Miniprotein binders against Catabolic L-serine/threonine dehydratase (CHA1). Designs and how they scored, part 39

Target 1, 359 residues: Catabolic L-serine/threonine dehydratase (CHA1), of Saccharomyces cerevisiae (p25379)
Amino acid sequence: SIVYNKTPLLRQFFPGKASAQFFLKYECLQPSGSFKSRGIGNLIMKSAIRIQKDGKRSPQVFASSGGNAGFAAATACQRLSLPCTVVVPTATKKRMVDKIRNTGAQVIVSGAYWKEADTFLKTNVMNKIDSQVIEPIYVHPFDNPDIWEGHSSMIDEIVQDLKSQHISVNKVKGIVCSVGGGGLYNGIIQGLERYGLADRIPIVGVETNGCHVFNTSLKIGQPVQFKKITSIATSLGTAVISNQTFEYARKYNTRSVVIEDKDVIETCLKYTHQFNMVIEPACGAALHLGYNTKILENALGSKLAADDIVIIIACGGSSNTIKDLEEALDSMRKKDTPVIEVADNFIFPEKNIVNLKSA
Below, E stands for the ipSAE of ESMFold2; O stands for the ipSAE of OpenDDE; V2 stands for 0.75 times the mean of E and O plus 0.25 times the DockQ between their complexes.

## First folded at step 18 (miniprotein)

Design G4 (from v3 with E33R; at its last look DockQ between E and O 0.83; V2 from the best seeds 0.00; counts 0 for: pae E 2.0 > 1.5)
Fold by OpenDDE base, look of step 18:
Structure G4 (fold): chain B 359 residues (1-359), chain A 87 residues (1-87)
Amino acid sequence: as target 1 above (359 residues)
Amino acid sequence: SDPEVQKRIDEFRKRVEEVWKKAQELFDKGNTREALEILFDLYLEIMKFWEETGDLRFLEIAFEVLERILKLEEEAREKALEEWEKR
């Protein structure tokens, strides 16, 4: 692709006695430093092609994330020479603001969190464009079929790499990925469906405690929305999962694991020091299962053999430094994290399928 | 319409067909990356003229090139799937 890179699938050796062969899909090698280059790049590209068919308006791309999604949108627009505006929350680190701005994107700072920034984008930015001249491309961070399709290309690459290495797909006993809004997960499922593997290869979705919307939704048997995100894994910090994520998880009996923020940050630092790659908490959540095979085996419901393969999606990310991770760990050691009881911290979202009419 | 702009549009329309033919030949030989790169280079060249002029006709041509890129990416995926099924 022109908007994303083929990434390597490499065997990784975690410390200690390995119970399985771990392969990592290194999505940090994407143009934006995360898997979001696949899905968001695909959305922008397909939207541009759709606009061409109308031929009357110029495209402008709009995003509302100060994290990996906003940076993926800005990076895709830089590559495609498209105008991009990103609204970022006030809590967005200066480094990320500068990184998005340095792509040539317009950056507007507004709102305390993503939902407020997104509201501002829609009401105060997109509503003020001349719709006769400009056709807006709205970029949701995860909840769009074109995003899922773009992410599914990871499975095409994984299958090709397994084949080229003469590895039987029957040796793959699981795929581990982080779950935020579910966009990555949906892409993995769709990719597996193309190869008839979705029933054969279980996914283990990993979240952090305090943003474990997927885990909670599965336990309750319906999608939920968290009122407040308490996890430090702000890149996983969507208060909701996509409806498609819940449907797929039920259909394919997807497994769910919740890890403590402290354990995730310790894993991020451990991996960073061992392999000289800075790992974000979202990526660290998935990698934690490589270090803690008992958690993985418990999630799978079976022990792994030494010749079994587990694929971990190293989803990447650009928002954290080593210093940010160290400061986070120090903060966790000093503060009793207020335990918000899950029962008090969720609501049932209204089933409004917001058909984001692509204006 | 500026005659010079129209000339450039006509030149790009011709080049799209020439580069597309070459991209298909490269793709058929298994040089998918090179096929995508020559199309993308043409896309970027056309997009510069859109940025400079604001003329939507350049954007139309550029997005036609983008559609052709997407088509080759889809064909590459289908080929890979077929090769996997034959295993």
Scores: ipSAE 0.810, ipTM 0.932, lowest interface PAE 0.6, mean pLDDT 91
Fold by ESMFold2, look of step 18:
Structure G4 (fold): chain B 359 residues (1-359), chain A 87 residues (1-87)
Amino acid sequence: as target 1 above (359 residues)
Amino acid sequence: SDPEVQKRIDEFRKRVEEVWKKAQELFDKGNTREALEILFDLYLEIMKFWEETGDLRFLEIAFEVLERILKLEEEAREKALEEWEKR
């Protein structure tokens, strides 16, 4: 596509004794440095075409994320020569503000946190456009079918690359991806469905402790919302997953793994040292299973043979530097705070009502 | 409307069909990348005229090209699916 790249699928050798063959899908090579280019680019492109068919108004793009989603929106608009405005919270790092501005997008810094930035975008930016001439395209970070469809193109590429490399799809025993809001996961499922593979290739969804909304929702049997995010891996931090993510995971019995923040950050730094690629914690969480195949085998419920293939989605991300990761690790090692289960960090009315009446 | 703008619109519509034919030939030969690039170059050229004139007819033509780009991308995916299903 003109808004995203075809990325390589390459054999990755992790140090130590290999128990299976790992292949990485290198989404760090996307125009915005992450898989977000696929879905957000698709949303923008299709929305623009849809708006122009009316013939009365021209599209303009609006996003409220100071992370990979906002940068992907700005990058896609740069390629398409479409106007783009991104409102980011005050906590957004200057480096990321500058990267978004360098695409040609307008960047407005407003709001203490994401919700306030999003409110400002809707009430103070989008409401000031001339709605008789302009129709806005609002970019959600993950919860939109056009976003999922765009992400699904990754599976077309994987199937093509397996064939090109003379690899039977029957050898693929799992796909590993990180789960934040679930957009990437939804795209992978939709791609697998297109090829009749969704009930044949299990997915292992990876999260960090403290933002493990996917894992908790599956264990409880209902979607949950976390009251607060305690993981320092902010790239994985969302209080909710999409409803579609929960439904897909139940339909296909998707596996869930939760990794500690410290272990993920150490994996990120280890990978950078060994392979000279800077990755963010979301990507490191997935790669952690390549370094620690026992965790992967436990999640899959089977031992991996030497000729089994596991695909890890290296989701990318451009929000942090090596220094950011080192500082995060230093902060964690100086704390005498144990990692505990967050048994009451989620909300739904039925559970709260029952507990309050019994206590 | 300005007759010179209408003449330019007509010229772009003709050129879109010429580039589309060439893109289809490239696509049929398996050169999907080049097919998309010539369409994208035309898209950006027309968008420049839209930005300079404010005449929505240029935007309409540019998005017709964008729609054809998306159509070729969809056709490439459908070819891959058809090949897969014949396994």
Scores: ipSAE 0.607, ipTM 0.874, lowest interface PAE 2.0, mean pLDDT 87
ESMFold2 (binder alone), look of step 18: mean pLDDT 85; pTM 0.813

Design G5 (from v3 with E33Y; at its last look DockQ between E and O 0.87; V2 from the best seeds 0.81)
Fold by OpenDDE base, look of step 18:
Formats: C-alpha cells, sequence, structure tokens
Structure G5 (fold): chain B 359 residues (1-359), chain A 87 residues (1-87)
C-alpha cells in the first residue's frame, strides 16, 4: 500500500522456558510508527476517492488526537499531499506536537483531554470552514468501518507470511492485541472473518487497569463508558469501545486480560532494554503476555504446547521515550494510585450512534 | 480557463491511461509494488499542480489515479485470498 507498509511477522524469544512459539507483528515499522497508519490511511484514501465523485470541493483532513491517531492522520496527509489539521489536548507532550507539526499539518492546542479537543475540532474548526469549497474528512481515532478495514490488512499479511514459511494456520492458538477503542481488534476480527478463521483463532484483548472498558463491558454484558481514566496508558485511554467491538466479542470467544500499569511499564522497559525498541504502554500490554505465559494460558483456558503459535500484535507507537517510561515507573512507586472502584467509574452510553454524517 | 492549464490537464489525462496500462501489465506479472509506485508517482506529480494552481480538475485526476491504486490493492488481496483457499 501507499499509506501503510507491509510489516514483518517475526519469531521472538522471550526470556525463560518457552511454552509456545511467539510471533510478533511489528507495526512500529509503519510510516506513523503504529498500526494506525493502516486504518487511518485507508479512511483518508477512501474519503478522498468519495470526494472525487462529487468533484466540487477540495478535501481537508481533521483529527483530534495528540497521540498515534493524530500523527497517523498527519503522516498519511503528508504522503498524499493533503491539507491536515490536528487539534491536540493541552497535556500533549511538546515532542508529539512537534512531530505532528513537522509533517506539515496545522496543529491547534485545545482541551484538557481528547473529548474536549474533539469537541473543539468540531465546533470551532470544522464548523468554520467554507463548506462550499472544502469537504472535511473527519478522522476518528478508532470508530470507523474504513479504519477497521484498513487494520484488517494485517491479517492478510499474517496469513501470507505463515503460508510462505510453510506454517500451518492450525498451529496458531491465539492472537494477542491491545484494546483501547477497539479499532485494532475490529480489524483483526474482520481479517480473520475473511479467511474463515474468526471462530478458530481466539483473540486475547489486553487492557490496563483504569482503562479496562472492554473487560468491564464483557463482565457486565453491556457496553460501558468510564467517567475517568486512571491508567497511564493514555493511548488505550478511550473511555469507550466501539459498538462493533462489543458485538464481535459476543459473537466470537474473545478473551479479556487486564494488566496493572506498573507491570506494563516494567514490561515496556524490559523489552526496550532487551531488544533496543522503545515500547509504548499499549504495546507493552500485549507483549506482557509473551513474558507471562501463565496469564495467556489462563485467558485461553488451555496450556500451550511448544509447537503452538501465538501471534502478538506489537501495535507500535510514537508517544513515549525511555525517559517517559522511567519517570512513569518512578511516579507509580511513589504514589498510591487512588483505586477508583469500577462500579462508581462507569456509565452506560446512550445508544446515540452519532452517524457521522459527512457535513 | 488558462490555455496552459488546460494543456496540462489534457496531458495528465493521457498519462493516466498510459501509466494505468503499464501498471496493469506490471501487476499481471506479479510486480505489484512497481505497479503501485508508478501510479503513486503520477499521483504526486498531479497533486503538485493542484497545490500550485488550486484547480480542482487536477485534484479530480489525482483522485482517479488514487482509485486505480486502491483497485490494484484490492485485487492483490483477492488474489492472496484465492491462493490461500486453494490450500
Amino acid sequence: as target 1 above (359 residues)
Amino acid sequence: SDPEVQKRIDEFRKRVEEVWKKAQELFDKGNTYEALEILFDLYLEIMKFWEETGDLRFLEIAFEVLERILKLEEEAREKALEEWEKR
């Protein structure tokens, strides 16, 4: 593809006695440094093609994330020579602001968190464009079918790489991925459905404690929204999952694991030092199961054999440095993180599927 | 309309068909990457003229090239799926 790269599927050896063969899908090698290049790139391309059919307006791309989604939008627009505006929260690190700006995107700083930045984007930026001249392409970080379709290309590549290596797909006993808003998960499911594998290969969705909306939604049997996110895994820090994520998790025997922030950061640092690749907490959550096979086996409900394959989606990310991870770990050692009881920290979202009508 | 701009538009329309034919030939030979690259290079060239002129006709042609790129990517996926199903 022109907006994303084919990434390698490589066997990784975790420390200790191997209970399975782990393969990592290295999405850090995407143009934006994360899997977001697949889905967001696809959304922008398909939106541009739709605008062509009208032929009357010029496209502009709008995003509201100071993380991997905003940087993926900006990177895709740089590649496609499209104008891009990204609204980032005030808490967005200068390094990320500069990285987004260096793509040629316009960066506006507004709002304390993603939802406020997104509100500002819609009300103060997109509503002020000349809609007769400009057709806006709104880029949601995860909740769009074109995003899921773009992410599903990861499964096309995995199946191809397994075939080329003469590895039977029947040896794959699970796929491990991080769950934030569920966009990656939805893409994996759609890819597996294309190959008739969705019933055969269970997904283990991994979240961090304090943003474990998927886990909570599964336990309650309904989609929930967290009032407050307490996890340091800000890239997983969507207060909601997509409706499609919940539907897929009910249809398929998807497993859910919640890891403590401390354990995730320790895994990020361990992996970073061992393999010289800086790992974000979201990616570290998935990789944690490679280091802790008992957690994985418990989630799968079965022991793994030495010839069994588990694929871990190394989803990538660009927001964290080694120093950021070290500072995060030090902060956790010093602060009793107030345990917000889950029961007090969620609401049921109103079923208003905001049909993103293209205004 | 600036006659020079119209000339460039006509030239690009011709080049789109020529490059598309070549891309299909490359794709049929299994050179998917090269097929996508020549189309994308043409896309970027057209987009440069859109940036310079603001003329939406360049954008229309560029997005037609983008649609053709997407089509080849979809065909590549379908071919990969078919080859998997034959196992």
Scores: ipSAE 0.809, ipTM 0.932, lowest interface PAE 0.6, mean pLDDT 91
Fold by ESMFold2, look of step 18:
Structure G5 (fold): chain B 359 residues (1-359), chain A 87 residues (1-87)
Amino acid sequence: as target 1 above (359 residues)
Amino acid sequence: SDPEVQKRIDEFRKRVEEVWKKAQELFDKGNTYEALEILFDLYLEIMKFWEETGDLRFLEIAFEVLERILKLEEEAREKALEEWEKR
């Protein structure tokens, strides 16, 4: 595509005796450094086309994420020569602000956390545009059908790559992905449905303790909203999952794994040392199952044969450096791990309605 | 309307059809990357005139090109799915 790359699907040899063959889908090679390029790029292109049918206004793109979603929006707009404004919370690292600005996007620092930045974007930025000449494109981080559709393109690529490598899909016993708000997961499901594979290839959704909304929602039997997010996996740090994510997980009996932050950070650093790629904790959570196949087998409910294939979505992320990871690990070693009982940390969220015609 | 702007609009509409025909030929031969690139080069050229003039007719033409880019991408997916289903 114009706004995202076809990424490789490559065999990954983890140290130790393998119980299965692992393939990684390298979303770190996207223009924005993460899978977000696919869905957010698709949303922006389709929204721009719908605005053209209006014939009266030009598009401008607005995002409220200082992480991978905001950077993906800015990157896509740089490619498409579209105006982009990103409002980021005050805690957003200078490095990330600079990366977003370097695309040509306007960056406004406001709000202590995402909700406040998003409110500022809507009430103080988007409401002040000249609505007679400008039509806004709002980029939600995950909860939009155009975003899921764009993410689903990775399954087209996976199917083609398996064919080119002469690998039968019957050998694929699972796909591992991290779950934040559920956009990546929704895209994978939609891609698998297109090929008649969603009932045949189980998905293992991985989260970190402290932002494990997906796991808790599945155990409770309905979507929940966390009161506090305590995991350092900030790209997974959403208090809710999309309703569609819950519905898909029930329909396809998706498996859920929760890993501790310390273990994920250690995996991130180990992966960087062994394979020369810096990854975020969200990506490290998924890769952790390649290093620890017992966790994967327990989630799948079966042992893996040596010739079984598991695909891990290396979701990427461009928000941290090795130093950031080392500092995070050091900080965790200096503090007692917070203990928040799950029963005390959630409420039931307000219902959301997905507009299938939305930009 | 400005006659010089109208002339450029007419020229771009003609070029869109010419480049579209060439892109479809490249696509049919399996050269999807080049097909998308010639369309995208045209998109960016038209966007420069949108930015210079502020005339929404350039933006309309550019987004028509963008829609054709998405159409080829969807056609590639549909062809691949048809091949998958024949297995």
Scores: ipSAE 0.767, ipTM 0.925, lowest interface PAE 1.1, mean pLDDT 88
ESMFold2 (binder alone), look of step 18: mean pLDDT 84; pTM 0.802

Design G6 (from v3 with V16L W84F; at its last look DockQ between E and O 0.85; V2 from the best seeds 0.00; counts 0 for: pae E 1.6 > 1.5)
Fold by OpenDDE base, look of step 18:
Structure G6 (fold): chain B 359 residues (1-359), chain A 87 residues (1-87)
Amino acid sequence: as target 1 above (359 residues)
Amino acid sequence: SDPEVQKRIDEFRKRLEEVWKKAQELFDKGNTEEALEILFDLYLEIMKFWEETGDLRFLEIAFEVLERILKLEEEAREKALEEFEKR
């Protein structure tokens, strides 16, 4: 693809007694440093092609994330020579602001968190464009079918790579991925459905405690929204999962694991030191199961054999440094983070009828 | 319309068909990445003219190139699926 790279699927050896063969899909090698290059790149390309059919307006791309989504949008626009505006929250690290800006994207700083930045983008940026001249391409961080389709290409590559290595797909006993808004998960499911594997290969969705919306939604039996996110895994810090994520998880009996922030940061640092690759907490959450096979086996409901394969999606990310991880760990050691009871921290989202306007 | 701009648009339309034919030939030989690369190079060249002129006709041609790229990517996926099902 022109907007994303084919990434390697490599066997990884975790410390300790091997309980399975782990393969990592290295999405850190994407143009934006994360899997978001696949989905967001696909959304932008498909939107551009759609705008062509009207032929009356020029495209501009708009995003509201100071994390991997905003950087993926900006990176895709740089590659496609398209104008991009990213609204980032005030809490966005200068390094990330600079990375987004260095793509040629316009960066506006507004709002305390993603939802406020997104509101500002819609109300104060996109509403002020000349809609007769400009057709806006809004880039949601995860909740768009074109994003899921773009992410599904990861499964095409995995199946091809297993085939080229003469590895039977029947040896794959699970795929581990992090779950934020569910965009990555939805892409994996769609990819597996394409190959008739979605009922055969269970997904283990991993979240951090304090943003475990997926886990909570599954336990309650309906989608929920968190009022407050308390996790350090800010890239997993979506207050909601997509409706599609809940539907897929119910359909395919997807497994859910919640890891403590401390354990995730320790895993990030451990992996960084062992493999010289800086790991974000979202990626560290998935990788944690490679280090802790008992958690994985408990989630799968079965023990793994030595010849079983587990694929971990190393989803990548660009937002954290080693220093950021160390500072995060030190802060956790010092602060008894008040455990907000989950029962007090969620609401039922109003059914946003996404009017898919039929084009 | 600037006659020079129109001439350039006509040249790019001609080149699109030539590059598309070559891309299909490369794709059929299994050189998918090279097929995508030559199309993308044409896209970037057209987009430079759009950046310079603001003329939407360049965007029209450029996004037609993207449509052709997307088509080849979809065909590559379909071939991969067919190869999987034959096992």
Scores: ipSAE 0.780, ipTM 0.919, lowest interface PAE 0.7, mean pLDDT 91
Fold by ESMFold2, look of step 18:
Structure G6 (fold): chain B 359 residues (1-359), chain A 87 residues (1-87)
Amino acid sequence: as target 1 above (359 residues)
Amino acid sequence: SDPEVQKRIDEFRKRLEEVWKKAQELFDKGNTEEALEILFDLYLEIMKFWEETGDLRFLEIAFEVLERILKLEEEAREKALEEFEKR
């Protein structure tokens, strides 16, 4: 596609005794540095075409995220030569503001947190466009079918790359991905559905404690909303998941794992030192299962054979410095020593969880 | 109403059909990447004239090119799925 790249699927050797073959899908190589290029780029392209079929108005793109979604929108618009406006909260780091501006997008800093920035975008920016000339494209960070469709393209690539490497898809025993609002997860499911694999290849969804909305929703048996997000994994930090995410998890072999922030940051630093790649906490949460195959096996409900394949989606992210991660870890050590928290996990029943009985 | 703008619009509509034919030939030979590249180059060229003139007819033509890009991408995915199912 013109808005995202095909990314490599490459074998990753983790230290220690091998219990399976791990392959990483390198979404950090996307134009925006994350998988968000796929779905948000697809949403923008398809929306522009639908608007032009109406014949009288030109599209303009609007986003309210100072993170991966906003940067992906700006990056896609740079490639498509479309106008883009991003409203970001005041806490957004200057580095991120500069990155978005360097695409050519208009950046407005307003609002103390995301909801205020989003309100300003809708009330003070989008509501004041000339609707006779302009049709707005609002970029939701995860909850849109065009976004899921775009993300699903990574499964087409994975299937093709396994074939090119002479690997039977039947050897794939799991796909590990981080879960925020569920857009990446929904895309993976939709891709697997196209190949008849969604009921055969379990997904292990990984979250951090304090933003584990997916895990809690599965345990309770209905979608939940958190009042406050208390995790360092800001790219996973959403108070809700999409309803489609919950329904897919009920339908398929979806497993849930919750990792502590400290363990995720330690994994990010360890991976950077061992493989010379800086890893954001959302990506580090998924990679943690490559370093800790016992957690992965417990989530899957079985031991992994040496020839089994597990795919980890290296989802990417905007950026952190090594110093940022070290400082975050240091602040957590002072609060939590010597207590060790063990990661939680959840195994989704083979069939969907359904309450068919009335009271 | 600028006759020079109208002439350029007519030229782009004609070029779209010529580039589309070439893109389909490249696609049929398995060179999907090159097929998409020539369509994208045309898209960007037309978008430049849209920016310079503000005439929506350039935007219309550019998005017709974009739609053909998506059509080829969809066809490539359908071919990949067909090959997978034959296994």
Scores: ipSAE 0.667, ipTM 0.893, lowest interface PAE 1.6, mean pLDDT 85
ESMFold2 (binder alone), look of step 18: mean pLDDT 84; pTM 0.781

Design G7 (at its last look DockQ between E and O 0.87; V2 from the best seeds 0.82)
Fold by ESMFold2, look of step 18:
Structure G7 (fold): chain B 359 residues (1-359), chain A 89 residues (1-89)
Amino acid sequence: as target 1 above (359 residues)
Amino acid sequence: SDPEVQKRIDEFRKRLEEVWKKAQELFDKGNTEEALEILFDLYLEIMKFWEETGDLRFLEIAFEVLERILKLEEEAREKSLEEWEKREE
């Protein structure tokens, strides 16, 4: 695609005793540094085409993320020469603000966290657009079918790469991906469905403790919303997952693993030292299972043979530096993370209920 | 002027047809990346005229090119899926 790269699927040798063959899907090589290029690029392209049908309005793109989603939107718009405005929370690092601005996108700093930035975008930016001249394209960070469709393209590539390497797909015993709002996971499921593989290849969804909405929703048996997000894995830090994510996970009995922030950050730094790639905690959470195959085997419910294949989605991320990771680790060692009981940290998202009058 | 803009519009529509034929030839020969590249080059050139003139007719043509790009990308993926299904049988 013109908005995302085909990325390699390559054998990864983790040091120590390995029980399977690990292959990484290198989404860090996307134009925005993460898989977000796929889905957000697809949403923008398709929305722009739909908008121009009338010939009276031009598209403008709006996003509310100071992380990978906002940067992916800005990057796609730079390539497509489309106007882009990104509202980012006040805590967004200057480096990320600069990266987004360097694409040519307008960046507005507002809101203490994502929801406030999103409200500002909708109320103070999008609501003031001359709707006779401009049609807005709103980029949700994960909860849109065009986003999932775009992410699903990585499965087309994986199947093609396995074929070109003469590797039977039946050797693939699992796919590991991190779960934030569920967009990546939804895309993987949709791709697997296209090839008749969704019932054959289990997915292990990985989260960090403190933003483990997926795990909690599965354990409770219905979607939940966290009141507080305490994990330093900001790319996974959403209070909700998409309803589609929950439905897919129940339909396909997706496995859920939760890892502590400290362990994930240590894995990120270890991976950087061993393989010279900087990764963010969301990616490190998935890679952690390559370093810790017993966790992976327990999640899969079976032992892995030496010739079994496990694919880890190296989701990427461009929001942090090595210094950011080291500072996060120092904060964890000072024990400044609040203790919040799970039972007290969630509510059920309000459902839209149609109230019909009987008379 | 409106006649000069209309002439440029007509030229781009003619070029779109020519570039599309060449892109399809490249695609049929397996040169998908090159096919997409010549379409994308045309897209960007037309977008420059839209940015300079503000005339939405340029934007319309540019998005017709973008739609052709999506069509080729989808056809490439469909071809891969068909090859997958044949190998399974």
Scores: ipSAE 0.788, ipTM 0.926, lowest interface PAE 1.0, mean pLDDT 88
Fold by OpenDDE base, look of step 18:
Structure G7 (fold): chain B 359 residues (1-359), chain A 89 residues (1-89)
Amino acid sequence: as target 1 above (359 residues)
Amino acid sequence: SDPEVQKRIDEFRKRLEEVWKKAQELFDKGNTEEALEILFDLYLEIMKFWEETGDLRFLEIAFEVLERILKLEEEAREKSLEEWEKREE
């Protein structure tokens, strides 16, 4: 593809007794350093083509994330020679601001958190453009069907790589991925559906404690929204999951695991030291199950054999340094994070009544 | 309209058809990446003229190139799926 790279599927050997064969899909090798190059790149490309059909306006791309989504939008626009504006929260690290700016994107710093930055983008940036000349492409970080379609290409590559290596798909006993808003998960499901594998290969969705909206939604039996996010895994720090994520998880009996922030950071550091690759907390959450096979087996409800295959989506990310991870771990050791009871920390999102306005 | 700009537009439309033909030939031989690269190179060249002139006619042609790229990517995926289905049967 022109907006994303084919990434390798490589066998990884975790320390200790191997209970299964682990394969990692290395999405850190994407142009933006994460899987978001697939979905966000696809969204931008498809949107640009759609705008062209109207023939009267030029596209401009707008994003409101200071993390992997904003950087994916900026890198896709750099590759496609499209104008890009990213509004980032004030808490966004200088390193990330500089990375986004270095793509040629315009960076505006506004808002204390993502929702405020997104509001500013919509009300103060996008609303001020000449709508007769410019058609805006808004990039949501995860909740768009074109994003899910773009992410699903990961499964096309996985199936092809297994086939080329003469590995039977029947040996794949699970796919492990991190769940934030559910965009990656939705893409994996859609990819598996294309191959008739969605009922055959269970997904284990991994979250961190304090932003485990997916896990809580599954336990309650309906989608919820967290009032407050307490996890340090900012890339997983969504207050909501997509409705599609909940529907897919129920349809295919997807498993959910919640890991403590401390354990995730320790895994990130461990992996970084062992394999010389810096891992973000979101990626570390998925990789944690490679180091802790009992957690994986408990989630799957069965023991793994030595010839069984588990695929872990190493979703990548570019926001963290080793120093950031070390500082995070040190901060956790010093602060008793108040345990917010889950029962007090969620609300039911208003059903987006898709006004089917009758044409 | 600047006659020189119109001439350049006409040249790019001609080149699009030539490059598309070559891309299809490469694709049919299994050289999908090379097919995508020659189309993308043409896209980038057209986009430079859009950046310089602001003329939407360049953007129109450039996005026709993107649409053709997307088509080849979809055809490659479909072919891969068909080849997989034949082995699972």
Scores: ipSAE 0.818, ipTM 0.932, lowest interface PAE 0.6, mean pLDDT 91
ESMFold2 (binder alone), look of step 18: mean pLDDT 82; pTM 0.767

